# Ledger of designs, part 3: VH-VL binders against Vacuolar protein-sorting-associated protein 25 (vps25)

Target 1, 194 residues: Vacuolar protein-sorting-associated protein 25 (vps25), of Dictyostelium discoideum (Social amoeba) (q55gd9)
Amino acid sequence: MSNQVFQFPPYYHKEPFFTIQPILNTRKKQFQMWQDLILQYCRYYKIYELDINESIKSNSVLFNNEKINRKLSREALKSIIDDIIENGFAEWVDKEKEKEKEKDKDNNNNNRVLIMWRKPDEWASLIYKWVADCGLLNTVLTVWEIQNGDDSKKQEFHQLNTTILMKSLKVLEKQSKCQTFSQDENVGVKFFSI

## First folded at step 9 (VH-VL; from s2 with heavy chain L99G)

Design w5
Fold by OpenDDE, look of step 11:
Structure w5 (fold): chain C 194 residues (1-194), chain A 120 residues (1-120), chain B 107 residues (1-107)
Amino acid sequence: as target 1 above (194 residues)
Amino acid sequence: EVQLVESGGGLVQPGGSLRLSCAASGFTVSSNYVHWVRQAPGKGLEWLGVIYRGGSTDYGNEFTSRFTISRDNAKNSLYLQMNSLRAEDTAVYYCAREGYGYDWEAFDIWGQGTMVTVSS
Amino acid sequence: EIVLTQSPATLSLSPGERATLSCRASQSVRSYIHWYQQKPGQAPRLLIKDASNRATGIPARFSGSGSGTDFTLTISSLEPEDFAVYYCQQYNNWPYTFGGGTKVEIK
């Protein structure tokens, strides 16, 4: 739904929300609220990766509320992201892989984070169910077909990040529900019936 | 003592206007989030809008065009300007403080309410 | 908007009895829900914050539970002063919304 605008939750419009709370219990709640917001926002726009530096530099609406003239500092955002990682909903993007993609000179700081509003096992379940429902068990699909195929357009995992998708497929492999293999310039997946 | 006191309610004709006041004591309005909530006779509670610490406002969709919330920092008071009043606007109008920090998003202080009757 | 449905609309009980009030949300509100008590001719009073946290000065007989879409307010043993209307309210989404209320009346 490309023309819909994300509706921010009420606490996004509260000034204290943008200041790290000093009291532990209050801070915990604050961080939970940030996690919820970030995951919800990313899910809505199908954002799978965030760059902390770029988010701050570009004044991302997620972390900069112009209506109340509040924004997160880089340090605050970093702390929030660390908490999200601890909770298993994010992980740092591998610097080596980042170098291959962007040849970016700023190799020294972990700035890019993979956002997972669903864990790989949850994605795995959704993908497998879809394959089964479509009668595609014991057939071969490409990773591209899963991500970009017409048949998957109505699925939540449509256009899923490749890293997350591969992690999800690994979960299924461990369950003996699929096998991945190289197929030309793509990755093939054979799904098995249980 | 922390309290809110509403005033300005009364009888008004359909199409008329009315401004309600909410006076705060024991805390500073400009340092808090204060809301307006109404209750029709024998009915439930309905959220109308809020004024934030910075002075910005948000409203329920049904009220954006007719209602305006403002404040006077010197008087430590909140206002609800109501225009184009309808019979269905008949209600007790409350101002309520929203706590923050320990009391996130909860209305911890309420005024006694002021009755507005819209009738020909 | 998020619709909060409270049930039952009216609960008739005697002093000393246990009261169980339900609030169901049309979609998940996580734990971002509060409960209020309103006595006749009075403004609402905050009872429970964030589904399960008793507000300051609220007796221990009041408790809240739930997450997502289903929430419960429980009064373990009704006192005469507990006969009132109870409202749930969510702050997960704009606009803020209240349930229709449950009236706890004396049998």
Scores: ipSAE 0.630, ipTM 0.837, lowest interface PAE 1.0, mean pLDDT 92
Fold by ESMFold2, look of step 10:
Structure w5 (fold): chain C 194 residues (1-194), chain A 120 residues (1-120), chain B 107 residues (1-107)
Amino acid sequence: as target 1 above (194 residues)
Amino acid sequence: EVQLVESGGGLVQPGGSLRLSCAASGFTVSSNYVHWVRQAPGKGLEWLGVIYRGGSTDYGNEFTSRFTISRDNAKNSLYLQMNSLRAEDTAVYYCAREGYGYDWEAFDIWGQGTMVTVSS
Amino acid sequence: EIVLTQSPATLSLSPGERATLSCRASQSVRSYIHWYQQKPGQAPRLLIKDASNRATGIPARFSGSGSGTDFTLTISSLEPEDFAVYYCQQYNNWPYTFGGGTKVEIK
């Protein structure tokens, strides 16, 4: 933990919040509240991935409220995550391996989740504006320079997750605002004036 | 029916203390979330604090040091201890129950309030 | 702390008229807003939950809308018992806060 901590919303301290509610309208509200909490928490700490098993095992404060002695069960957390994925704010990290048999021990199917508390099209807009403002149109940047370079240090996309960054660049490519290509062992990108 | 009744209000000198009571009937106070809210004459509502099912409490920032919420489960009652009272603490004091299920975070049952006047 | 600003402070209207009350939050509270009615000398009464859902026993003339920072309470046709003060309350952030109220009074 650091010197500044995330401030939880009032509903985090209510015992029924930690048990999947049986009435549909109540459960819809509960799942929306969990989605909002998870996305806010991850944005605050710049967390782009959650590991369900490790979160439960470590009694992560996000899902385990010691003040009221309540935590999400693994099954409840998975149900909430499935709903967040259906709403387009998360996805399983190893999507290609979802078709493998569930007996795969080393890579727990449906365990690691990419959290998209800001969507790729929003990141794309921020990146393109920065490139234009800095006079970098029609030059070549590396993906590393965008996420880790000195010139991006004050930008919200500094240290952005690589998967999300690549999704964001694909948005710009579709708009003809950039083109990506291999450059040695890295990915290069050239941004265009339309 | 479900009811909350505040009592213990009155006239108090600045710097004094007062303890308000909130008696619950028709529901078990220890199985619910009950809040204190006040309203200065002619002014709006101000949230003071909450007691949780397990007996822990949280307060609005300006009330943490002077106000204490407690509960007596045998009497099905809550209390608000107010210390170092100031003129600006003059208000009607309400207790309010938070709803369950879809009424989450809503104050669905209120008492009639008790008036506290802080005046020299 | 989330500041809720209600406008107008006072609405002077006649029975049968439509009332439109505004509540604006200092930052997004999503849809985590409740509305209360308070008649003179009485405690508040819950009207609208989560911006748009009427509480049990609330007549259909009351409706709510909005999301994010801007919220509206509408009374489609004022009845004599509707002349009261109305408050919004947010629960998105600690601590719970209320708006300053809108008084709906007889013109």
Scores: ipSAE 0.682, ipTM 0.867, lowest interface PAE 1.3, mean pLDDT 89
Fold by ESMFold2, look of step 11:
Structure w5 (fold): chain C 194 residues (1-194), chain A 120 residues (1-120), chain B 107 residues (1-107)
Amino acid sequence: as target 1 above (194 residues)
Amino acid sequence: EVQLVESGGGLVQPGGSLRLSCAASGFTVSSNYVHWVRQAPGKGLEWLGVIYRGGSTDYGNEFTSRFTISRDNAKNSLYLQMNSLRAEDTAVYYCAREGYGYDWEAFDIWGQGTMVTVSS
Amino acid sequence: EIVLTQSPATLSLSPGERATLSCRASQSVRSYIHWYQQKPGQAPRLLIKDASNRATGIPARFSGSGSGTDFTLTISSLEPEDFAVYYCQQYNNWPYTFGGGTKVEIK
């Protein structure tokens, strides 16, 4: 009765949307539509990682439209994800440069995908603004406090994926806006006035 | 020749019912997405609903209870059943085909429309 | 649902003049907007796809631009056959919605 569920766009109900299109210009449009849908869906539910094999096995609603009896194949989903990665909105969780030639043999290594509907520099700006607004410049915070602390509960980065958070802090570090450091099992960060 | 032709419009009393037809030629309706769109006199366009290839339908929120889209594959035709008609339903009713490939989500073929007048 | 607001409601111009029509969405529709032309007594005709791409057979004097919430249809030099009503339509969100139209009429 409420608008608590994700509302799919009209094109989600079209059978050709679920089959990789052979004509290049049509496929580019299709892939842009899938990118936008995947990023919107993941943002709505705060999903930072997708497991390709599990999404297919579980018939995830994102990739399986029961109303029209259509779902993405694993190969189609993989192709769409590769495109999203090329555009900078996703990356493989277990990707290493040394394993590229072993891709056929170790295909399971390219299965978990980090979804970045905001890129790390956008997250970085949100985090820095929050730190400044809260009067926390020149103090030390833990990564846990940023991610899970009571003071961040209303921020979009609350419960942000740790890998994305660290990438975002690295952006700020390159801008001389913070410094990270290790202490036992925790990561601390000090934010600077510029 | 790709064509859509609406028919069945006319004068109807408030509270009445009317069934509109949309005959297609030059393409198969069951392999396409065909929509109903209306336009009140002097007003803009309003999307009513769609029938999918599998025969399921979706409607604009205000039309779900009163309007029903159906298809007769043997006649290559679509229908819009309208019940409990109101003066506000006075409009030209179009059927429109959705494009394919690069024309996704665009209405590339329209019929000429059929006029429905709901008046006491 | 997404509201599309077109302005001006009426644009009175002479042949040869440049027409600029605006469509503003109540929230971002990215580039998922189409434009249609409708002449009196006729059905709409697809004009511009995805904000900026001319449909097949549409003359080069028609162009579209914009993304997000603000979109523009431009007719670089009006021909007599261009006096019509123009509608934008979005497909970013369910349900499909159309703008209220801009009538381009001869001055």
Scores: ipSAE 0.688, ipTM 0.869, lowest interface PAE 1.4, mean pLDDT 89
Fold by OpenDDE, look of step 10:
Structure w5 (fold): chain C 194 residues (1-194), chain A 120 residues (1-120), chain B 107 residues (1-107)
Amino acid sequence: as target 1 above (194 residues)
Amino acid sequence: EVQLVESGGGLVQPGGSLRLSCAASGFTVSSNYVHWVRQAPGKGLEWLGVIYRGGSTDYGNEFTSRFTISRDNAKNSLYLQMNSLRAEDTAVYYCAREGYGYDWEAFDIWGQGTMVTVSS
Amino acid sequence: EIVLTQSPATLSLSPGERATLSCRASQSVRSYIHWYQQKPGQAPRLLIKDASNRATGIPARFSGSGSGTDFTLTISSLEPEDFAVYYCQQYNNWPYTFGGGTKVEIK
């Protein structure tokens, strides 16, 4: 992970940026800026999931600017996240999958959000291109190899969130570019030449 | 009328100091983001720094050690303290207000500028 | 810092002609680009906001377009008062940076 510190954009240091603007056009601009910032930040640190409550409680630098003593309220953040979801760059994490993790019984149904600075189809294209470039077409790879393999270390999708990766592979399946199957405790993927 | 008026420019020797003033009218400096921008003769525009509504400041990397932006709320004025001046600091210095709302992040109001000449 | 390269440096045209000015960013600045007009002996004047939005009082003959790294300012039909220097400016990253400017002069 690059020891480099994320550089916040200029508007991050503007006090009104942390207050939901009342004028519609201004608010639209503001929300676009927040979307850009959140996606950029998450991309930089490879953050694929945000917990709204945790982000607020931990005073995440993304939503709390100590220099200007401004922070987003939970409600504001949720509104921004809703907009990001509407724009297709995020989705709520399904709680049913979280039931296996006993500890976070937070009663709030909409607290964790999957962040997608790239859409599944974009990831799909990147993955397929990589497979092709590596001469791995018509071979079988595991989801783990795609995520964690040495060969993928230089790829943007390295360590990609499993949910996003599976969504991306599904896109490729629909395109008849791959087939997924269960392989032991993992998922195998056979990529096809077009 | 909303306006900015710079003053304090003049001739100064290398190594000298100068403080420029920017007086605002028609709006409150402390409620806005106001920047300093300079322009060397026959050259382009260069951003120097900003003072935020809360009073914090940011500068271009090359100016952080020599330039200081401050304000006097009572006088509704902005200042640029320049130290260790160099010949290359010769320029017209502008203060500019960063717009709000529909003019978000844009310099919508500029002063007329004040000329600073650094020469031996 | 983000470098904004404006081209051409000088554009010689006659009144009534179409002017096309380019601003290229060294990296993506999304749509966070403004255009300014500066006449001799005057302060810059805000012209276009966020790549494509005319500022208040700016004539319809001025338009902006572009996103990411490539931006264009267009003057559909030059008026005598339009002969000036035009600057693009980004606010996507610290520090704020300006392009080198394009001088639109009378042919």
Scores: ipSAE 0.668, ipTM 0.853, lowest interface PAE 0.9, mean pLDDT 93

## First folded at step 11 (VH-VL)

Design y1 (from w5 with heavy chain G101P)
Fold by ESMFold2, look of step 11:
Structure y1 (fold): chain C 194 residues (1-194), chain A 120 residues (1-120), chain B 107 residues (1-107)
Amino acid sequence: as target 1 above (194 residues)
Amino acid sequence: EVQLVESGGGLVQPGGSLRLSCAASGFTVSSNYVHWVRQAPGKGLEWLGVIYRGGSTDYGNEFTSRFTISRDNAKNSLYLQMNSLRAEDTAVYYCAREGYPYDWEAFDIWGQGTMVTVSS
Amino acid sequence: EIVLTQSPATLSLSPGERATLSCRASQSVRSYIHWYQQKPGQAPRLLIKDASNRATGIPARFSGSGSGTDFTLTISSLEPEDFAVYYCQQYNNWPYTFGGGTKVEIK
């Protein structure tokens, strides 16, 4: 089965899905269904970052179902994202960098979120296996070659978000499976046999 | 008591048309998601389509051109219009309600079904 | 669309025995599987929600397990009223699909 366009699940077409449910057990299932949908949609389109304000402003089809005239409120989306972050499948982007610019107590700038439908540990395993399978252990690769090189074109990590890739390489570094180093403006990495 | 009752089944010739009814009591059809599901004799269940709270519909891919679901909110009923009937459409036809939002995507109330036989 | 394959097609057992019914999906449906029981001459009845949660009024002898592609319905000790056909249904992907059923019949 192949699609030209992402196929939404049946529950996307039900009005209660778009309103935070008051009963706790119902809400927990609702949030799980939103997490699964967001991760699947982002994986399908290879979206590694969401901008909450832009998604709402642009009436992104992920959060705005025109067929039933329902959309998530910003508050609902924020609550769902907070839950996804707590479960380890997302994290806020640039909050540390932007926090010093906001002197306004009520002006929270947590807006961009990194979406990790695969966690860095899982990406790390895929990358290391590919390096080993291609006979590239004990050679130097660049981050660019992993992301964009001809040899990685068939791999799911081709064009992987740089932040996620670096997190994944750090996992391998802690496992003594690689060493990263700078090369001018680029990052080089050498993968080791175990 | 919450219930669904189908009617309108019977014998029909190939190429013919038939309209089935589904009358609801104990709940409001326009506040719920109600589906049609069929079961050929001795066979399994096959989802046909749904009518949403707002009145729009969706169908299984094989049924989009021949079957139409509609609703009469004043009579608290929905209908299945079936056209260009074939022998393979011979089945018991059920209407079924979802238990939203407490039983996500589950069919918690079913009618007793009505039999449609398509034969020459 | 997702194909649900139930096995065995028929399970012939005696009252008091343990029944184990399988439902396998053509791709992962996570835990988004419901089970229904259909007794002869009756409409289906919701039995198990979301792979493992008994619907209201369902006896404790019914249990469900599994995730991803492989799901199991277990009846710990068959009662006479449990001889029926059992169907799995997925809602992970549009459109809704049902398995072909497992008939549990008296040996």
Scores: ipSAE 0.704, ipTM 0.871, lowest interface PAE 1.2, mean pLDDT 89
Fold by OpenDDE, look of step 11:
Structure y1 (fold): chain C 194 residues (1-194), chain A 120 residues (1-120), chain B 107 residues (1-107)
Amino acid sequence: as target 1 above (194 residues)
Amino acid sequence: EVQLVESGGGLVQPGGSLRLSCAASGFTVSSNYVHWVRQAPGKGLEWLGVIYRGGSTDYGNEFTSRFTISRDNAKNSLYLQMNSLRAEDTAVYYCAREGYPYDWEAFDIWGQGTMVTVSS
Amino acid sequence: EIVLTQSPATLSLSPGERATLSCRASQSVRSYIHWYQQKPGQAPRLLIKDASNRATGIPARFSGSGSGTDFTLTISSLEPEDFAVYYCQQYNNWPYTFGGGTKVEIK
């Protein structure tokens, strides 16, 4: 990945962008712009999960602009995230899965969100195309090979979040383009030629 | 009535300097985002730079070294300082306001422009 | 920088005719594009905001469409006062950039 620094859009440098607008139409535009920025930022750094509380506490550059001394409140960020979820580009991370990973004490509020700058069906198409292009149809691949293999390094889905990848593979299964199965400590995938 | 009025244009020699003024009425410059845009004779529009509400500035890459935008809050005016002027800088220079909050990011108010001619 | 290419450079039409103007971006600008009208000897005037929203006071005969890289300004029926140069402008990336303009002239 090129050591290039993410370039923020012009509106990121404007104070009103960090204040929830009271006018409905202006707020809608604002929320769209936040969605665009969040998705773009996450895509650039391949960030698939955001923690709302941690993002605020750590003064993430995405939500805190030190140059203009503006930051989103937790409530504002949550509202924006809710809108992104409604638009289908994010979903809350299951609390049960959070308990397994971080034993975070604050069990009461969903703070972690899965970010999807591409929908599972889009990822599915990219993965299938790659498999076809590589001549790997009717062969078995592991989820690990898809995520971390040398052959996938140049693909956008390289290092794709496991949850998103599994969702994408389910889409392909519904299309009869692959079948997933347990293989040792990993998941195997057989891709079919249609 | 909301309006912008540019002034300070004229004839200048190559290598010379010129400061343009933009006077606002009907709104406060320091509460808005105001840009400079120029148009060479018979050509299109070119963005030069912006001054933010907080007073910071951004410029097109080609102009950062030669052009400076500033403002005087007491006069409710902004300025474009142009140095090391070239023949290709010959243009009508406009100041334009972003239409915050209704039309933010769009230039809803323009001045009439002031003509700058760089010639030997 | 993002390059906006407008086509055609000149459009010759008669009053009452439909005008279709194109603006193509070198990369996606999402919907963050505006259209301006400029009459001879005047400053530009905001026409369309964010690809498809008419600015205040703009007649209904003006409409905008598009997303990503391809945008269109349409004048459903040209009025005599509509003969002017039209510019698209993006604010998705620094620096702000304008298209080269399309001149709508009377045939």
Scores: ipSAE 0.769, ipTM 0.901, lowest interface PAE 0.8, mean pLDDT 93

